# VHH binders against Asparagine synthetase domain-containing protein YML096W: the designs that were tried, part 1

Scores and structures below are computed, not measured.

Target 1, 314 residues: Asparagine synthetase domain-containing protein YML096W, of Saccharomyces cerevisiae (q04489r210to523)
Amino acid sequence: YEVTSEIDLNFTSLSEVSKNLYAVLRDSVKKRVESIHPRHIENSPIAVLFSGGIDCSVIVALICEVLQENDYKCGKPVIELLNVSFENPRTGLFPSDTPDRKLSINSAKTLQNLYPNVDIKLVEVDVPYDEYLKWKPFVINLMYPKQTEMDLSIAIAFFFASRGRGFLTSLNGERTPYQRHGIVLFSGLGADELYGGYHKFANKPPHELVEELTRQINNIYDRNLNRDDKVIAHNGVEVRYPFLDEYVIKLSTAEIPINFKVNKLILRKVASQYLKLDGISSEPKRAIQFGAKSAKMTKDGNKHGTDLLKENRN
Below, numbering starts at 1 at the first letter of every chain, in headers, positions and changes, except where a header shows other numbers; Kabat numbers aren't used for antibody chains.
F, E and O are the ipSAE of ESMFold2-Fast, ESMFold2 and OpenDDE, as the mean of both directions, binder to target and target to binder. V2 is 0.75 times the mean of E and O plus 0.25 times the DockQ between their complexes.
[cut] stands for letters that were removed.
The coordinates of atoms that the task and the answers printed are left out; those that the model quotes come from them. Centres of patches stay.

## First folded at step 8 (VHH)

Design bf02 (from b13f with Y102W; framework vhh_6fv0_2)
Fold by ESMFold2-Fast, scan of step 8:
Structure bf02 (fold): chain B 314 residues (1-314), chain A 129 residues (1-129)
Amino acid sequence: as target 1 above (314 residues)
Amino acid sequence: QVQLQESGGGLVQPGGSLRLSCAASGFTFSSYAMYWVRQAPEKGLEWVSTISGSGGRTYYKDSVKGRFTVSRDNAKNTLYLQMNSLKPEDAAQYYCAKDQIWGDYVFEDSPYSGTFDYRGQGTQVTVSS
């Protein structure tokens, strides 16, 4: 794909473009929900990889809108928000203390309040460091030929999320064990590459930003899909990527002005204007590997672990 | 190398109390569910109690519910069993045991996996008038 270099300073255009994105993204979510066998929807929840950030929250809200269009005989439809959190021995952070866990709790409450006719369950998937070390070699083998630290961090988070063993926390803080029942998993992957969510984009002039986003979106098919499909499928789960829908990509690359992509402005406008996610739209999305603290879990810091993965790459 | 060391056993009369302790080392203590299991003379090994890795969930054998309380101090890598209103049938060698599975994935309808990868040397509890 080729990312447009167009700049639009008309404030009215932002609202119209965000409405078009909302419509195309909703259609993307709808056809992926409708591709799930109706019996599965009635008897099994839909699962979502959930960090509490804007990308996955937009997808959850759109799934809720789609589910509310249908008459389900099994009562309230269920959505399982799978929030993976890792123990970080370097910082001493337990899974309950991670930024993504705290953000996910607040975002889940917002979504639950907006969609009372959908049973939204926040499934807290906690990963202790020694459990991470136990499964790391297995996940590296599943993700071959991808061998970078970033690829491993995303893959290991997807592995534990798709495994689906976690907890529901009640208002009094009591934690009840829960097993994922949804066989289809939705992911917010692609949003950072389409709408400029990475820190390195913040200081680039427009022509460099166009080049960078073009490179990122074209890399996503090779880098992310091959890795994630292998890791997730091992646990009997099929993944759906609404942001990687052909029509979403075409609109996002060809028709959204480059200045609407700074810090995901266009996606935040969709969230606030069309989905009533005002509180969530103000928070910057962390990539799952950073928010889940899976990227750098070593007592020797970045020196040895990062070097070993880079050596395999070179 | 995983090490589990129990203490606090002894002789007590019916209705008395004892507090057992288990000092753990060689693994990330807070990451694993811990068990108390016991073995009476000429009887098989019997599960008594489970505590999740975080300490947020506890489960008990029906015959000890309301009398025994399991707890843990993750900062000190120590597991405890407070035993009140002791009965003659509670007399046994008590063992601290480490679960094979990750600490918070124990369930009410399956509070004990039936297995553990390590147990200590045990501490003897005798209940006699």
Scores: ipSAE 0.000, ipTM 0.125, lowest interface PAE 20.9, mean pLDDT 76

Design ef02 (from f03c with A33R; framework vhh_6fv0_2)
Fold by ESMFold2-Fast, scan of step 8:
Structure ef02 (fold): chain B 314 residues (1-314), chain A 126 residues (1-126)
Amino acid sequence: as target 1 above (314 residues)
Amino acid sequence: QVQLQESGGGLVQPGGSLRLSCAASGFTFSSYRMYWVRQAPEKGLEWVSTINTGGGKTYYKDSVKGRFTVSRDNAKNTLYLQMNSLKPEDAAQYYCAKGLEDYYTWSGYTSPFDYRGQGTQVTVSS
């Protein structure tokens, strides 16, 4: 794909483009919800990898809109928001203290208030350091040939999130154990590559931003999907990637002016204008390994993210 | 009726040592992960150390690692914190806290302050 270098300063164009993006993204979500066997929707919830950020929250809102098109005989449809958070001995953080957990609690409340006809469950997946150590060798084997500290920190976050063993917190603060039941898992992967969500892209000149986003989207399978699919699939779930729909990618690369992608402007516009996610649409992006605090968990916490794992070094 | 009673705090000079104790009652002590947490004046509650049910695994805040040692005696229902090489920044009210009931291996996470005692004050002179 080739990302357009077009710049548009017309506010009316921003609104029209955001309407088009909303339409194709909603269709992308609808196709993926409808491809789930009807028995699974009625007997099993839909799961979502959830950080509370704009990417996954847009996906949740669109799933809710699609589910609300149907009348359910057996009560409310269920969505499981899988939010992973690590006990990190290096930083002294509890799972409750991570940036993604705090954001997820607030974003889940917003979504629950907007969609009272959907049973939205925030599943707080807390990973004790002992549990991390137990499964670390297994995840390293699953993610092969990826071999960096950064790949491990991302892979292990996805492994525990998709495993889906956690807690539900009631309005009075009581926490009860919960296990994921959904066998289909939605991911917000692709939004950063399509709409310029990485902080390092914020101040790039338009021509450099075009080159970088073009590189990112064309390399997404090799860099991200291959690793993530292996780890998530092992937990018995099938992943859906609405942002990687052919029509979403084509519209996003060919028809959205480059200046509408700074800090995900176009996606935030869709969220605020069409999905009533105003509070969420103003939150800055964090990568999962930093928001969930799965990076730098050992005594050698100053290792670079591109450093090779000790087990694979010679 | 959970009860946690801390003791062993006091005034010490920098470089000194103190041993804190926490006497637990009203629950099966050996079945719960235990924590030491502290609160200095004008600061929030801060995690210091964690010990598993059997006492074989311990975790520490980076700033106290190598200086503090947590241990437990399940026969006596008592938790300990040995504090060596104390620094002025260690001055705080220290609390013993009970973890949540185990669900698989995740006992005591996200709400490590399920119950805490009255605390014991540690003062370190500059």
Scores: ipSAE 0.000, ipTM 0.115, lowest interface PAE 20.6, mean pLDDT 76

Design zc01 (from s16 with D31S; framework vhh_surovatamig_d1)
Fold by ESMFold2-Fast, scan of step 8:
Structure zc01 (fold): chain B 314 residues (1-314), chain A 129 residues (1-129)
Amino acid sequence: as target 1 above (314 residues)
Amino acid sequence: EVQLVESGGGLVQPGGSLRLSCAASGFTFSSYSMSWVRQAPGKGLEWVATISSSGSTTDYVDSVKGRFTISRDNAKKSLYLQMNSLRAEDTAVYYCARELGYDTFSYPEDYLGETSDYRGQGTLVTVSS
């Protein structure tokens, strides 16, 4: 793919382009929801990897819009928001203290209020440190040939999230065990690569952002999708990637001016203008391993994201 | 196999200069932003400088700005750090790192070790008189 270097300083154009992106992204979600066998959608929820951020929240809102177009005689359709959070002995944080858990609670409440005709369940997947240690060797084997500490921290977060074993918390704070029932899982993968997920260079010339986004989208399969797909698929779910739809990629790379991608401006505009996600659209981006606190869990101060794992696949 | 091999470290007097090199192999060097990071004895990892894939944009930590220059030669698949006016506080193991490109700046301690997917073995720089 070739990311356009075009710059447009007219913010009326931003509204026009955001309308086009909303339409294409909604169609992408609709195709993926409609490809779910009716038997599964009526009797099983749709699951979503959920951090509470704008990428996944946009997907949830679009799923809700699509589901509301159907007459469901079996009651409200169900969406399971899978939010993972780790006990981290290095930082002393409990799962309830992680940034992703706090954001997910607030974002889920916003979505529940916007879509009362959809039963949106926030599944709080808490990972105790002993469970992390138990499954660590297994996940290392699944993610091969990826071998870095960073790859492990991301893979293990997706592994536990997609496994979907957690809790539902009622308004009075009562927590009830819950197991994911949905066999189709939606992921926000691709949004960072299409709309600006690396902000180290945010204040730099637009051509640097063009180079970075072009590299990211062309490498997404090898860098992200290959690893994540192996780990998520192991839990018996069929993963859907709305942002990696051919038409979404083509529009996003060829037709969205590069300056509309600073701080994911175009996606935040879609969220605010078309999906009424004003509060969520203002939240900063954080990668799953940092928000869920699966990064740097050991007491070993020497380990960094680039460090190679000592254990390899047999 | 991705490899990053640093060289050029050594003992230098305060006010002196040193040039670090990093030889990259096993990937398309010209497609990646590259960083220099350092770790002083008994301290955590500290980001020093980053250069874009084309070499047109560079960034530095404030403490080295005006003294250090990061550069690259994509044809030679090499990254460089020219260090001038060296100070005792610059004493550290210096690492060459390949950048992933994800936005992970929410926690500085997580960023400095987690945004890069490959790092070299390091080269020791000692500034002492």
Scores: ipSAE 0.000, ipTM 0.239, lowest interface PAE 12.1, mean pLDDT 77

Design zc02 (from s16 with D31K T57Y; framework vhh_surovatamig_d1)
Fold by ESMFold2-Fast, scan of step 8:
Structure zc02 (fold): chain B 314 residues (1-314), chain A 129 residues (1-129)
Amino acid sequence: as target 1 above (314 residues)
Amino acid sequence: EVQLVESGGGLVQPGGSLRLSCAASGFTFSKYSMSWVRQAPGKGLEWVATISSSGSYTDYVDSVKGRFTISRDNAKKSLYLQMNSLRAEDTAVYYCARELGYDTFSYPEDYLGETSDYRGQGTLVTVSS
């Protein structure tokens, strides 16, 4: 794919393109929801990898819109928002202290208020340090040939999210153990590659942004899917990637002006104008490893994302 | 196998200059943005400078703007950092790093090494009289 270098300074065009993106994204989500056998929807929830950020929140809102088009025999359809947080013995941070957990709580409340006809469950996946140590060698083996601490941080976060062992927290703060039941897992993967933009490129020539986004979308399989699909699939779930839909990619690369991608402007416009996610659309999206603090799991405060893992097999 | 090998560090007096080099192998160098990051004794990792894949865009932490220049030679698969007007506070191990790609809300000051997927062994720069 080639990302267009076109620049458009017309605010009317931004609104029109946002409407087109909304329609194509909704169709992408609809195709992936409808590919789930009706028996599975009625008897098990749909799961979503959830950080509370704009990418996954847009996906959740679109799933809710699609689910509301149908009457279900078993009452309200259920969506499980899987939010991962790690105990960090180095910093003394508990799962409740992570940026992703705090953002996820607020974003989940926004979505629950917007879609009262869908049972949206925020599943707080707390990863104790002992559980991390137990599964670390296994995840390293699954993510081969990736061999850095950063690769492990991302892979282990996705591993525990897809396992889905966590808690539901009531209004009174009471926490009840909960296990994921959803067979199908939706991911916001691809949004950063399609609608991202580096804040450092603000007021810089757009050609560098075009080159970088073109590289990222064409390399997405090797960089993310090769590693993450192996880890997620091992936990017995089938993953859906709405942003990687053929029509979404074609529209996003060929028809969305490059300046509409600065700070994910086009995606934030879809979120605020068509999905009423105004509060969420203003929050900066962080990589899962940064928000979940998985990279800082050890008492060795100087471990770095590029350090080679000694336990890798080769 | 991705490899990044830094060189050029050493002892210099305040106000002096050094040029760091990084030799890259095992990946298509011209397709990746590259950064220099440093770690001062007893402190955390600090982002110093970034250069885009083509070299058209560069950015620096405020404390080094006007003093440091990042550059690259895609034909030679090499990254450079020219350091001028060095100060005692520039004393650190300097690492060459490969970037995963752009994060829409990343700022130089937010970089803690977690966006890089590969880093070299580092080269020590000591600024002391």
Scores: ipSAE 0.000, ipTM 0.185, lowest interface PAE 14.7, mean pLDDT 74

Design zc05 (from s16 with D31K L100F; framework vhh_surovatamig_d1)
Fold by ESMFold2-Fast, scan of step 8:
Structure zc05 (fold): chain B 314 residues (1-314), chain A 129 residues (1-129)
Amino acid sequence: as target 1 above (314 residues)
Amino acid sequence: EVQLVESGGGLVQPGGSLRLSCAASGFTFSKYSMSWVRQAPGKGLEWVATISSSGSTTDYVDSVKGRFTISRDNAKKSLYLQMNSLRAEDTAVYYCAREFGYDTFSYPEDYLGETSDYRGQGTLVTVSS
């Protein structure tokens, strides 16, 4: 794909492009919800990989809009928000302390308030360090040929999130064990590559942003999709990627001016203007391995993300 | 084959200066943002500085702002780090890194090198009397 270098500083154009993106994203989500057998959608929840951030929250809101178009005989449709957090011996953090857990609690409440006709369950997937150590060798085998510490920290987070063994926490703090039932899992993969989630270069010239985003979207299969799909699929779920829809990619690369992608401006505009996610739309990006604290699990914290896994040495 | 080769490290007294160089090969250097990262004895990796693909934007960890300058020469396929007013705390192995895509710099304390897909062999900088 080739990302357009076009610049448009017109506020009216931003609003119009946001409306077009909303429509195309909603259609992308609708196609993927409708591809779930009707029998399954009435009796099985839809699962979402959930950090509480803008990418996954937009997907949840769009799923809710699509689900509200249907009449259900079995009560409210259920969405399972799978939020993973790790006990981290290096930092002394418990799963309840991670940035993604705190953000996910707040974002889930916002979504629950906006969509009372959908039963939105925040599944808090807590990973004790001993459980991490038990499954680490298995995940290393699943993610092959990916072999770096970075790949492991991401893969292990997605593995436990998609496995979906966690807790539901009531308003009074009571925690009830819960297991994922949804067989279809939605992922926010692609949003960073399409809409500029790379905060470090937010103030760089447009031509550099064009080159960066073009590189990222063209490498998404090698970088993310192949690894993540293998790890998630092992848990018996089918993954859906709404941002990687052909029409979403076409619109996002060819028709959205490059300056509307600084800090995901276009996606945040869709979230605030069309989905009423004002509070969520202001939250900064944090990669899953940092938000869930699956990175830096060693007691000395000195592993490099590009370092090869010791278990893969031969 | 992507290769990054660092040079310019050595022993220097506190207050001194060093210029690190990185020679890149095996890829289109001008298309990638580049970083310097370091690892002090007994500590984890620390991001030090980044420069955009064109060289027009730079960013630094707070502890080196005003002392270090990152620069690049796309024609020579080289990355540089000018280090002035060196302190004992700057003692580390310095690595040249090719940047990949995730932004961890809103949280510099969480840097693990996840934003880079290739890193050189490193060059040792020792600041001591």
Scores: ipSAE 0.011, ipTM 0.374, lowest interface PAE 9.0, mean pLDDT 79

Design zf01 (from fH1 with W106S S107L; framework vhh_6fv0_2)
Fold by ESMFold2-Fast, scan of step 8:
Structure zf01 (fold): chain B 314 residues (1-314), chain A 126 residues (1-126)
Amino acid sequence: as target 1 above (314 residues)
Amino acid sequence: QVQLQESGGGLVQPGGSLRLSCAASGFTFSSYAMYWVRQAPEKGLEWVSTINTGGDETYYADSVKGRFTVSRDNAKNTLYLQMNSLKPEDAAQYYCAKGLEDYYTSLGYDSPFDYRGQGTQVTVSS
């Protein structure tokens, strides 16, 4: 794929392109929901990797819209929002203190209020430090060939999130243990690569931004999918990637002007205008490993994200 | 529909070499990443190697790095694993596996390690 270098300063065009992206994203989600065997939907909910940010919240809202169009035998369809948070001895943070947990609680409430006919469960996956240490060697082996501390931080977060062992918190603060039942997991992967979610894209001239987004989307398998698929598949889930739909990628690369991608402007416009996610659409993007605080969990956490893991160094 | 047929296994002495092949059919081979995985007696399934669609990016398990080389011939729909300096620990049933769907289509996902072939046995002994 080649990302267009077109620049468009017309707000009318932004609204029109936003409408087209909404339609194509909804079709992408619909195809992936409809590919779930009816027996699976009746016996298991749909799971979503959830940080409370715009990418996953857009996916949740679109799943809710699609589910509301379907007739289900079991009454209210269920969506499990899998939110991972780590105890971090280096920072003294508990799972309840992570930015993603706080954002996820608020975003889940917003989604629950918007979609009362869907049973949206926020599954709070808390990872104690001793559990992290216990599973770290296993995840290092599973995520190979990735061998940096950054890759481990992302892989371990996805491992525990997709395993889905956590808690539901009631209105009065009571927490009850909960295990993921959904065998189909939706991921927001691709949104950063298509719509410019990385901080390094800020203030780049258009030709550099075009080159970088083209590189990111064409390398997504080697950069992200290879690692994430190994870790997530081990936990017995099937992953769906709505943003990596052929029609979504074609529209996003060929037809969305490059200036509509700064800070995910086009995606934030979809979220605010078509999905009523105004409060969520203004929140800054965080990579899962930073919001969950899985990065730099060791007491020698002075390692850079590019530093090679001791067990897998070349 | 999708078919993967492994071949080239056999008995070798420690330090020997084998070349495994996997003939693919029923899908656009050049559009998918491919995997080699193995299962030794009394052990679970172990990932061995990955090769991207173009064949220019390869990855290896730490236990085989420097000894094994994965390659592909997209014109012949064939995946290869060249195994050198074989150790007794390499003895296993070797499977080739189709990677995810062409990730630009993102149409479905079962597992990167869904091995559709019957595998080929590698035995390393004195």
Scores: ipSAE 0.000, ipTM 0.124, lowest interface PAE 18.3, mean pLDDT 73

Design zf02 (from fH1 with W106Q S107F; framework vhh_6fv0_2)
Fold by ESMFold2-Fast, scan of step 8:
Structure zf02 (fold): chain B 314 residues (1-314), chain A 126 residues (1-126)
Amino acid sequence: as target 1 above (314 residues)
Amino acid sequence: QVQLQESGGGLVQPGGSLRLSCAASGFTFSSYAMYWVRQAPEKGLEWVSTINTGGDETYYADSVKGRFTVSRDNAKNTLYLQMNSLKPEDAAQYYCAKGLEDYYTQFGYDSPFDYRGQGTQVTVSS
């Protein structure tokens, strides 16, 4: 794919472009929800990899819109929001202290208020340090040939999310154990590469931003999908990637002006104007490995994220 | 435009102290983790220290633990590095760097920061 270098200084057209993006994203989600056999939807929830940020929240809202068009025999349809948080012995942080957990609680509440006819469950997946140490060698083997500490941090976060063992917290603070039942997981992968989600992009001139986003979207299979699919699939679930739909990619690369991608402006406009995600659309996004604190779990949190894992050197 | 301006470097005797400062502008300083990195002659960049957005979490390279202290003043958009018990091995050009609010995907540039300043020179000589 080739990302357009076109710049549109008429921000009135932002509303028209955001309407078109809303339509193709909704169609992308609808195709992926409807490809799940009806018996599975009626008997199993849909799961979403959830950090509380705009990417996954847009997906959840669109799933809710699609589900509301169907008449189910078995009460309200269920969506499981899988939120991973790690104990960090170096900093003394518990899973409840992570930015992603706090954001996820607020975003889940917003979604629950907007979609009362859908049973939205925030599944708080807490990872004790001992569990991290136990599964680390196994995840390293699954993610081969990726061998950096940053790759491990991302892979291990997805591994624990896809296992789906966590807690539900009631309004009065009571926590009850819960296990994921959904066999299909939705992921927000692709949004950062399509819509310029990194802060470093805010300060790039347009020609550098075009080159960088073009490189990222064309490399997504090797850098992200190959690793993540292996780790998640090991836990017996299928992953859906609405942002990587052919028509979403075509529209996003060819028809969205480059200046509408700074800080995900176009996606935030879709969220606020078409999905009523006002509070969520204004929040800065956190990377799953940073918000979940997986990148800083070891007592030697001073390792560079690109350093080769000691177990995999030579 | 992101700008980072380091100051406070100079010549010091072994065992002496220096305090480096970094004035930040062109971004919301309180929203980013900040880094100190250094480069000695004929060597690559070496990470020295990291501080989180709130200033309550700090990390250090083993070579400087117990001797260096990183801090920040979000009201003044300023990052600091207090260097005590300086050794000849600490002689380098010191840079402050702005962190990434990185997303779970990885780019070919796998750096924990996306911008660094012009640097300030630290010389340790007897």
Scores: ipSAE 0.000, ipTM 0.120, lowest interface PAE 17.2, mean pLDDT 74

